# VH-VL binders against q8ixk2r445to577, part 64

Target 1, 133 residues: q8ixk2r445to577
Amino acid sequence: FFGMLQNKGLTDYCFDYNPPDENQIVGHQVILYLCHGMGQNQFFEYTSQKEIRYNTHQPEGCIAVEAGMDTLIMHLCEETAPENQKFILQEDGSLFHEQSKKCVQAARKESSDSFVPLLRDCTNSDHQKWFFK
Short names: E, the ipSAE of ESMFold2; O, the ipSAE of OpenDDE; V2, 0.75 times the mean of E and O plus 0.25 times the DockQ between their complexes.

## First folded at step 3 (VH-VL)

Design L7 (framework fv_axatilimab)
Fold by OpenDDE, second read of step 12:
Structure L7 (fold): chain C 133 residues (1-133), chain A 122 residues (1-122), chain B 107 residues (1-107)
Amino acid sequence: as target 1 above (133 residues)
Amino acid sequence: EVTLKESGPALVKPTQTLTLTCTFSGFSLSTRGMGVGWIRQPPGKALEWLANIYYNDDKYYNPSLKNRLTISKDTSKNQVVLTMTNMDPVDTATYYCARMDHYTFGKYMDVWGQGTMVTVSS
Amino acid sequence: DIQMTQSPSSLSASVGDRVTITCLASQDIRNYLAWYQQKPGKAPKLLIYAASRLQSGVPSRFSGSGSGTDYTLTISSLQPEDFATYYCQQYHSFPYTFGGGTKVEIK
């Protein structure tokens, strides 16, 4: 699967990665942004290694969850996907992080009108459902 | 409440270095994704972005002025400092600092200081 | 650098008028666009972010639209307090760049 990774519950919002410097693409947080269908910052790929890859730049980035964190951070992809970069996009649309045993949820940032994907206990909420478009 | 306030000299002589300080409250540059930027505006003219500094000490400069600009932060004091060397009358402008969140829809300035007018004159 | 061409540079309007301001980017900025309002002697105030999202506290008569390279700020019914200068800004990539501004004056 590839393309925009859109949230079901938070309508019209997609995974978005826009680092300050396109030549320094690791270490920043993946956010949610209005889906615009223009590729680049909103183009992701779900691989057979259970990675969510950001393939628009070299070297390729893979979404990871750092220890003790509930945010999604861009790391470099590895030849063998590390445990903290493994996600399961389930048939029902839930995006499950294997290591943390939590699901990716579209959430509002505190004291903000912005949204981010966060790890939360898995529920049947549409805010935890995702699909490629 | 988020507030920012610029401070520094109102008058600078040509070739001298301008040092401006942005003191803010209501947020911290220890917070991941948080940043502070500087923008200037000559009288009666448009806005021009100068530089950004982020929580992780990443710095970005306007290439047209990069060699003249230095931005730094003191997180413990909630301050960001901008220095600009070799000032010229053309640099006369109101200088603003503003808050930005890299993780808030890609780094727009949601809260601005009131600005400080800097005049470069002999 | 991404150039932002804002038009018109100025316009005269009356209270109640529909006002439209356009911002053209030299390249696709993928909705990474903000609109600001600035009154004389004051700092800019954020109105719109992400091309079409209204900042909290901003009246609903303000709206933003567009995609790719073309963006528009619309004031559906101009109010007395809306006479000001408006700026667009791209934050797609460094260096951040602003439009030249549009001064909305009273007719």
Scores: ipSAE 0.013, ipTM 0.650, lowest interface PAE 7.8, mean pLDDT 91
Fold by ESMFold2-Fast, scan of step 3:
Structure L7 (fold): chain C 133 residues (1-133), chain A 122 residues (1-122), chain B 107 residues (1-107)
Amino acid sequence: as target 1 above (133 residues)
Amino acid sequence: EVTLKESGPALVKPTQTLTLTCTFSGFSLSTRGMGVGWIRQPPGKALEWLANIYYNDDKYYNPSLKNRLTISKDTSKNQVVLTMTNMDPVDTATYYCARMDHYTFGKYMDVWGQGTMVTVSS
Amino acid sequence: DIQMTQSPSSLSASVGDRVTITCLASQDIRNYLAWYQQKPGKAPKLLIYAASRLQSGVPSRFSGSGSGTDYTLTISSLQPEDFATYYCQQYHSFPYTFGGGTKVEIK
């Protein structure tokens, strides 16, 4: 699966990663932003190792969740995906983070009109349903 | 430069299986986001998409033909193979393979092979 | 399946003419549209992707516009090498589908 990873509940929003000006792709939080349909910072790949990869820079970035955190951040991809980088994209569109046993949900960032993907207890909410566009 | 070339039989009998090979150069199907697709065009008619295969071995088939189509790749040989079973005279067409780049803006065919004409007749 | 309807199916034009070709989708395809040029006996060549982005090496007289279900390919000043059949293709949804083609003939 490749493309813009769009939310079913927040229908205008896609996964978005705006790397630093130095083209460094690690250590920053993944956000949600209005889908623009042009790929670029909204283009992601779901791999057979259950990774969500960001491929616009070398080395490639992989979305991860640090221990005890609920935010998605960009790490370096590894030849064997570590557990904190594994997400199961389920048939119903749920994106299940294996290590934490939680689902990725579109949510408001505190004290902001911005949206971010966060780990939450799994529900059947459309805000936890994702698809590639 | 990027090139693709189709090869296979020019004549096929009804009910037989067609096997077409796409050999390419100038890019690798191990490159992330890269894919190769097959498209056909019956004489005087529109283009029809058949199947795609990607660097990670993801495969997509036209639902109207899915039960007849198999696509596979050999990345080390720079080849993609399409097999279509139970050929019928209506399958007479020029068959093209093309490179697909999903990295930016979507799933379109940016470089095409020259095409190979397949006639299905007894 | 998304149906792609091109109009006209053919047109006659002279060198220097402005030519417009329309492509209508049966549902919103959100600009996931490509245009191809095909000369007799040759493979198609990509002209435009994402409805309006010109492929590298394609002359600036070619342009694409539109949104939603209605898209247009324009050739601002037709040249002798532009006499060909033009096809639109949506890549919003599987299966990818092509229009029926528009043949641009010399007058």
Scores: ipSAE 0.006, ipTM 0.545, lowest interface PAE 12.1, mean pLDDT 85

Design L8 (framework fv_axatilimab)
Fold by ESMFold2-Fast, scan of step 3:
Structure L8 (fold): chain C 133 residues (1-133), chain A 122 residues (1-122), chain B 107 residues (1-107)
Amino acid sequence: as target 1 above (133 residues)
Amino acid sequence: EVTLKESGPALVKPTQTLTLTCTFSGFSLSTRGMGVGWIRQPPGKALEWLANIYYNDDKYYNPSLKNRLTISKDTSKNQVVLTMTNMDPVDTATYYCAHEPLYSRDYGFDYWGQGTMVTVSS
Amino acid sequence: DIQMTQSPSSLSASVGDRVTITCLASQDIRNYLAWYQQKPGKAPKLLIYAASRLQSGVPSRFSGSGSGTDYTLTISSLQPEDFATYYCQQYHSFPYTFGGGTKVEIK
């Protein structure tokens, strides 16, 4: 699968990564932003190793969640995907983060009108359902 | 609207250096994700990728030709220049420059120049 | 380097025919594949990117499919303007590599 990773509940929003320095693609939080349909900062790939990759140039970025955290951060991809970079895209559209046993949910960033993907207890909410477009 | 146009000599002698210029409009190589590539095609043969340059001045070369190729950009002039040393008759081809966004890697070369034919002959 | 093998090298077809062209990569290219159309004396034109996404302005009779190492370009009902040479290209890894081309000729 590849394309814009769009939320079923927050229907106009897609995964978005816009690093401040395009030569350094790691270390910043993945956000949600209005889907623009142009790929670029909203283009992601779901791999056979259960990674969500952000491909600009070498080195490639892989979405990860650090132990004890609930935010999705861009890390460097590894030859074999570590557990913190594995997301199981299920038939119902949920993105299950294997290491934490939680699901990715579209959520409002604290005290703002901005949205971000966060790990939350798995529910059948449309805000936890994702699809590639 | 994106446009690109190649310019350079139509005839080159063996051992000489070829310099080709790509002049473009409709985008800037200071814009994140923007790139320009060079591709060539010998008469009746397949396309062969030569080199790419990107907004951040990252450069990539075909390893089979890397010791002969130099790519550079002049962002203020909207130009990309390819230099190829030690030309040989087998380098006779139509040379194209083309636009490629790198940011998402979801596009190939989406806009191409018309091509410039270069013949290498004594 | 990733080798791209295109088949067939040429085919003859009539207007209205369904045409299928295949492209095989020597390793998994993760859908980073484009299809181009080239008419005699002209530059290539992008038809499909990311294996299956139709470029704006390209007729819907063109479609791309496949994943991993195996990719296909389909023209559902060939038109007179479609007689051309078609190329696949992987852009997963440098160096970028093209297939050998498929010439679609009038029957």
Scores: ipSAE 0.000, ipTM 0.531, lowest interface PAE 13.3, mean pLDDT 86
Fold by OpenDDE, second read of step 12:
Structure L8 (fold): chain C 133 residues (1-133), chain A 122 residues (1-122), chain B 107 residues (1-107)
Amino acid sequence: as target 1 above (133 residues)
Amino acid sequence: EVTLKESGPALVKPTQTLTLTCTFSGFSLSTRGMGVGWIRQPPGKALEWLANIYYNDDKYYNPSLKNRLTISKDTSKNQVVLTMTNMDPVDTATYYCAHEPLYSRDYGFDYWGQGTMVTVSS
Amino acid sequence: DIQMTQSPSSLSASVGDRVTITCLASQDIRNYLAWYQQKPGKAPKLLIYAASRLQSGVPSRFSGSGSGTDYTLTISSLQPEDFATYYCQQYHSFPYTFGGGTKVEIK
């Protein structure tokens, strides 16, 4: 699967990554932004290694969850996907992070009008359901 | 209110197959994240996990007993069934079914049935 | 498989005593640890989940702590109704495994 990764509950919002330095794409947080399908910032790929891959730049980035964190951070992809980069996109649209045992949920950033994907306890909320478009 | 109740034979002969049914209420295995597990306890001994089944039909078994265990669900009846083949006197125990509220494994087993005693004897 | 070593296997205490039970995991279970109380002829009752979170309805005298491989259940002031057997359980990974249990008896 590839393309825009759109949330079901938070309608019209998609995974978005826009690092300050395009030559250094790692270390920043993945956010949610209005789905526009324009540019490179909203194109992701779900791979057979269970990665969510940001492959519009070289070297390629993979979404990871750092220890103790509930945010999605961009890391470099590895030849063998590390445990903190493994996600399961289920048939019902839920996005499950294997290592943390949490689900990715669309949430409002604290004290902001912005939105971010966060790890939360798994529920049946549409805000935890995602699909590629 | 979540409730679970085990049902099945109180006595099983050696080499026979045990079939236990867990009937529950207050939740549904059609709900995302829901799970049910089986745990047994020989008289005067510690608890032993047997198997789990989840809303998406994922199943997990105790490796030491895996070849003898089968777990299944009937969502429409709110039932989970556990079968255990080739029963032996060593399998004599109280068998419990229990509710696990999240597949994410954050909460453990929060509700338990009262348990059903199964004796294996000729 | 993850082994859960629980200690002590039994202890004697008086009402009002501070009681501590330890559970050691053979590997890091990342706080995926539950504590249960079981009385004779009854099913286990969940006390603590996620190593330190108190289950609803459980008295505040019960607390859980620890991290990595080392976890502790504490009863700050033992009450008459607390004499029972306690079990730890990891649910970090399958197979789920329980400790050997700790029987808390009246001194």
Scores: ipSAE 0.000, ipTM 0.616, lowest interface PAE 12.8, mean pLDDT 92

Design M1 (framework fv_axatilimab)
Fold by OpenDDE, second read of step 12:
Structure M1 (fold): chain C 133 residues (1-133), chain A 120 residues (1-120), chain B 107 residues (1-107)
Amino acid sequence: as target 1 above (133 residues)
Amino acid sequence: EVTLKESGPALVKPTQTLTLTCTFSGFSLSNYRMGVGWIRQPPGKALEWLANIFSNDEKYYNPSLKNRLTISKDTSKNQVVLTMTNMDPVDTATYYCARIRFGYSPFDYWGQGTMVTVSS
Amino acid sequence: DIQMTQSPSSLSASVGDRVTITCLASQSISDYLAWYQQKPGKAPKLLIYAASSLQSGVPSRFSGSGSGTDYTLTISSLQPEDFATYYCQQSYDWPLTFGGGTKVEIK
């Protein structure tokens, strides 16, 4: 699967990654932004290694969850996907992070009009449902 | 239409190795997120999961039986094979193979099952 | 391993009755729970997955609910063909584990 990764509950919002330096793409947080269909910052790929790859740069970036964190951070992809980069896109659209055993939820930042994907306890909320478009 | 069918010996002697084959149709293990698992059920008792194999050759085993179990697939033949060593009368059961969907991982299609009796 | 405690082990009911079966997990399984129906001499049949998602072709009188460690299968109005043994199964962690089963018998 590839393309825009769109949330069901938070209508018209997609995974978005826009690092300040195009030549240094790791270390920043993945956010949610209005789906625009322009590719680039909103183009992701779900791989057979259960990675969510930011496949617009070389070397490629893979979404990871750092220890003790609930945010999605861009790391470099590895030949063998590390445990903190493994996700399961469920049949119902839930996005499950294997290591933390939590689900990716579209959430509003506190005191902000911005949205981010965060790890939360798994529920049946549409805010935890995702699909590629 | 998805179908699965178990084949193998109906009778195995103690200490021998059981080899069961699951032949399926209506789906392919070349498709990502598809898998096949084995579940057994002693007469009048509950279900027990044994092992799964997925299209990417990822394998999972029941840890209580892991040292006795080996699961493999032949994608071109639409077959999954389970071997279980050192069989004992306690292993007497109906053995099922079933399709498993990666993710929530329910077994959505089952074979009819094959009864395996371990006896001298 | 995650233990699945199913209750009751058996119950007697009549056609038209509301039937509820409970499954308790030894730890939270985050809705990674399936329900199966098994009739004598037959393989199990998937009814519900993801705790509350109805499998295609399954009558709407079957429903699943619950969260965390506690889950229930409900048959709103028991039909003659529903007398069988039911099993829950968690898929939150390996190994996959089943409940002990609940036999629904004719009163």
Scores: ipSAE 0.008, ipTM 0.626, lowest interface PAE 8.8, mean pLDDT 92
Fold by ESMFold2-Fast, scan of step 3:
Structure M1 (fold): chain C 133 residues (1-133), chain A 120 residues (1-120), chain B 107 residues (1-107)
Amino acid sequence: as target 1 above (133 residues)
Amino acid sequence: EVTLKESGPALVKPTQTLTLTCTFSGFSLSNYRMGVGWIRQPPGKALEWLANIFSNDEKYYNPSLKNRLTISKDTSKNQVVLTMTNMDPVDTATYYCARIRFGYSPFDYWGQGTMVTVSS
Amino acid sequence: DIQMTQSPSSLSASVGDRVTITCLASQSISDYLAWYQQKPGKAPKLLIYAASSLQSGVPSRFSGSGSGTDYTLTISSLQPEDFATYYCQQSYDWPLTFGGGTKVEIK
């Protein structure tokens, strides 16, 4: 799968990663943004290794969550995907983060009008259901 | 370092098809962060976006002109080609190609522009 | 389509003046805004992207600000080489759209 990773509950919002410096794609938080169909900043690849990749070029970016955290950040892809970079896209649309045993949920960013994907306990909420478009 | 240059005919007759080529250096469309777009400017008027192509071959067209526009790339030649059918005198403009980059999608480097006049 | 309205359409200024140009979007564009400078007979040059990020090589006298629908380009102390037409452009949604331009003329 590849394309825009869209939320079922926040129907107009997609995974978005738009680094402030094109030469530094690593270390910033993944956000949710209105789906605009403009390609690259909302274009992700879901791999057979259960990675959500931002690019196919070097250095490759992979979405990760560090232990004890709930935010999704861009990290360097590894030759063998580490557990913190593995997300299982389930049949019901849930995006399950293997290492933490939590699900990715569309959530409002603290004290703002913007939205971000965060790890939360898995529920049957449409805010935790995702699909590639 | 980064350069883009437009090429094509300076004069086109009404109803003909215009083909413009953008040849660039200093970057590659094998780089996922890059794309090339076409923008035109009629004499004394504002800029109008026409089409974009990205490294993954995603293509976007101005809806007002979509049925007339085709954009393609040849990654090995560092070229992007725009084709516009059924030319009309109102399409007389300077045509620019520009690099569009990842990160809020600015056009960060522009070609010099090529003037296309549509007249019999 | 998202409509971009620039004001003023033209202004006259002297070297050393502070110049402010505004750009209004018909809907929120969440900082997907760039500013370009165009000198007569030349291609546009990127000055600012992401509403407030200065393009490499652009003098620090240029700054961008704003959010939502309202954006501003400021030249803190106008220099002779700054007399040009300035355009804003949104990249929030397709089609990409430009403002009508603001011509900064010598006083």
Scores: ipSAE 0.006, ipTM 0.547, lowest interface PAE 13.8, mean pLDDT 85

Design M2 (framework fv_axatilimab; at its last look DockQ between E and O 0.10; V2 from the best seeds 0.00; counts 0 for: pae E 13.0 > 2, placed apart)
Fold by ESMFold2-Fast, scan of step 3:
Structure M2 (fold): chain C 133 residues (1-133), chain A 120 residues (1-120), chain B 107 residues (1-107)
Amino acid sequence: as target 1 above (133 residues)
Amino acid sequence: EVTLKESGPALVKPTQTLTLTCTFSGFSLSNYRMGVGWIRQPPGKALEWLANIFSNDEKYYNPSLKNRLTISKDTSKNQVVLTMTNMDPVDTATYYCARTWKYGHSFDYWGQGTMVTVSS
Amino acid sequence: DIQMTQSPSSLSASVGDRVTITCLASQSISDYLAWYQQKPGKAPKLLIYAASSLQSGVPSRFSGSGSGTDYTLTISSLQPEDFATYYCQQSYDWPLTFGGGTKVEIK
């Protein structure tokens, strides 16, 4: 799958990666932003290794979660995907992070009206359901 | 970092064919979402789009110049080549190559440009 | 072909001013619009795409708005480094077309 990764519950919002410095593509938090349908910072690829790739640049970026954290951050992709970069896109639309046993949920960023994807205990909430548009 | 650089002759005589090469790094045209376009700018004038080529080898040309333009790519070398036949003094311009997207067709990274002067 | 008309063709403004540049399309382009900044002797730089989406690394003082045929680039507080010519570009239909440019001079 590839395209804009849209939330079922937060219906107008898509995964978005817009680092503040174009010369430092990795190391920043993945956000949610209004879907525009034109690719670029909202274009992601779901791979056979269960990665969510941001391949607008090379070397390519892969979404990861650091141990003990609940935020999604951009790391460099590796030849063999490490466990912290593996997400299972399930048939019900859940995006399950294998290493933590948690699901990706659309959530409000603390102290802000902005939204971000965060790891949360898995539920049947539409805010945990994702699809490629 | 994404970089693009144009190369080709600085001087061309009327009626000759211009060949420009765009060499890039930091992305690949094996990626089906991306492409490279060519845009030119005569001295003191506005930008004019010439042609786009995408990863799947789809090609688009400005209709006003289509019979004179050919765009091609070598994915393994990270190169895109534009040829323009029957050059005329009015074609004097800075020629840019730039990365583009199949969905939105905006140009997010540009080469520095190469000045081509057409005169006898 | 879709024609893009920019206004004004040039303007002079002081540091700290709010600057507004407009772009009119000859037909509806459904937000398929980008804005570029070109400094003297340099290649253009993408500022905004999809009418209102800010490109990575571009200062937040730049914003885009509009819909249909009428689009606007705003610089909320002009800085000395903003001396440049600004171009709009539609990507709704082939051929891709650019506006005539707006030259911003800082006194």
Scores: ipSAE 0.408, ipTM 0.846, lowest interface PAE 3.3, mean pLDDT 91
Fold by OpenDDE, look of step 5:
Structure M2 (fold): chain C 133 residues (1-133), chain A 120 residues (1-120), chain B 107 residues (1-107)
Amino acid sequence: as target 1 above (133 residues)
Amino acid sequence: EVTLKESGPALVKPTQTLTLTCTFSGFSLSNYRMGVGWIRQPPGKALEWLANIFSNDEKYYNPSLKNRLTISKDTSKNQVVLTMTNMDPVDTATYYCARTWKYGHSFDYWGQGTMVTVSS
Amino acid sequence: DIQMTQSPSSLSASVGDRVTITCLASQSISDYLAWYQQKPGKAPKLLIYAASSLQSGVPSRFSGSGSGTDYTLTISSLQPEDFATYYCQQSYDWPLTFGGGTKVEIK
């Protein structure tokens, strides 16, 4: 699967990544923004290695969760996907992070009008449902 | 509610410089994904993209007009300014400013446009 | 530059008709394609983005399809308010470029 990764509950919001330097894409947080699908910053791919790959730059980036964190951070993809980069996109739309045993949820950033995907305990909330468009 | 409005002279003499200001509301160029573009349309003709500016001050110009165009922003005033030098009657057109998103370069909100006539 | 060629340049149709407008890019634009509607004396209005995504508030009778270099705007059942000029625009590469437009007139 590839394209915009859109949230069901937070209608019209998609995974978004906009690094300040196009030549250095790692180390920043993935956010949510209105879906527009007309730029590299909203193009993602779910791979057979269970990666969510930011497949618009070289070297390619993969979404990772760092130890003790609940945010999604861009790392470099590796030949063998590390455990902290493995996600399961379920049939019901839930996006499960294997290492943390948590689900990705669309949430409002504290003290902000912005939204971010965060790891939370898995529920049946539509804010934890995702689909590629 | 997102709104944009163009302002500037309706009449410019040949060889003079056109300065247009886009004043907007309902969004901010402090938002890291927002941008504003300028598009023009000669009477009865198709649309032509001129320039874009984004929140991080990235700028893009139509290469055919690049040497004549300058785009700038004042985030605190919610304004974007376009200057175009050495105007010619062929530049007579309705000039639009419109909102765009970084890396997603469609225009979802437009000003009403301002007609600019280049004539002696 | 990427050239966008629209066809036809104009067409006549009746209310209720199915209308199809095509846009051909000089190279693949990977679905980075938008459609606009423009009425006389008015600014363009965004209808479709990313080739097939309907802009908020746009009636469902409008749809976009296509891939690679070939894209289509379809109005499933033309309404009186749909008589206008339509433009495609590629956002795949700089400079941004528009098609020549398609005027949909009443038959």
Scores: ipSAE 0.015, ipTM 0.634, lowest interface PAE 8.2, mean pLDDT 92
Fold by ESMFold2, look of step 5:
Structure M2 (fold): chain C 133 residues (1-133), chain A 120 residues (1-120), chain B 107 residues (1-107)
Amino acid sequence: as target 1 above (133 residues)
Amino acid sequence: EVTLKESGPALVKPTQTLTLTCTFSGFSLSNYRMGVGWIRQPPGKALEWLANIFSNDEKYYNPSLKNRLTISKDTSKNQVVLTMTNMDPVDTATYYCARTWKYGHSFDYWGQGTMVTVSS
Amino acid sequence: DIQMTQSPSSLSASVGDRVTITCLASQSISDYLAWYQQKPGKAPKLLIYAASSLQSGVPSRFSGSGSGTDYTLTISSLQPEDFATYYCQQSYDWPLTFGGGTKVEIK
């Protein structure tokens, strides 16, 4: 799949990545932003290795969750996907992080009026359902 | 790193056809939402959009120049080509190619530009 | 065609000043608006897309706002490297059109 990764429950919000330094894409948090499809920030690829790639330019970034954390952070992609970069997009729309056994949920960022994807215990909430468009 | 680079003649005589090639790297036009556009800028003047081509081969032209412009791509070579017929001295400008997106049409990466002079 | 009117066409400001540049569209463009910076002899650089979204690598002193027909670019504290010409561009309808530019001069 390739496109904008949209949340079912938080309607019209998509994965968005906007690193402060265009030459250093590693180490910043993925956010949610109103879907617009303009520019490079909202296009991701879901690969056969179960990666979510930020691949609108080179080098490509892969979404990861560091051990013990719940935030989605950009790492460089590797030839063989590390376990912390593997997500299963299931037929019901849930986005399951294999290593942590948790699901990606749209959540309000604390002390903010903005939204972010975070790992949470898996539920059947529409805020944990995702699709490419 | 995304880069684009324009190539073509620096000097063209009136009535001749200009052919410009945009060679790019760091992305591919296999992504259905990506495109490349051409923009020109006469010396000391504002920017003027010329044409866009997208990965699915959709093409859009500035209607004031539509009969003179042809845009095409070679995805395997990472190239986009612009042809402009019947050049006139008023077409003297710096010509840029730039990466764009199908539904937003912002130009997020630009080539350095190539100056084309049209004179007798 | 959608006409984009920028104002002012030029301005002179000191380092540290707050600078605003406006762009008026001849019809509503629903936030399909980008801002570019162009330094002498260089290609334009995208600053802001979707009216208010900051492009990667652009300093946070740049911001965009507005809706409908009226849009603004703000530089909160002008720096010496910000002397340039700034352009708005609508992408709501074909043909894509740019504003006439605003030249920002720093002494």
Scores: ipSAE 0.000, ipTM 0.577, lowest interface PAE 13.0, mean pLDDT 87
OpenDDE, second read of step 4: ipSAE 0.006; ipTM 0.640
ESMFold2 (binder alone), look of step 5: mean pLDDT 92; pTM 0.950

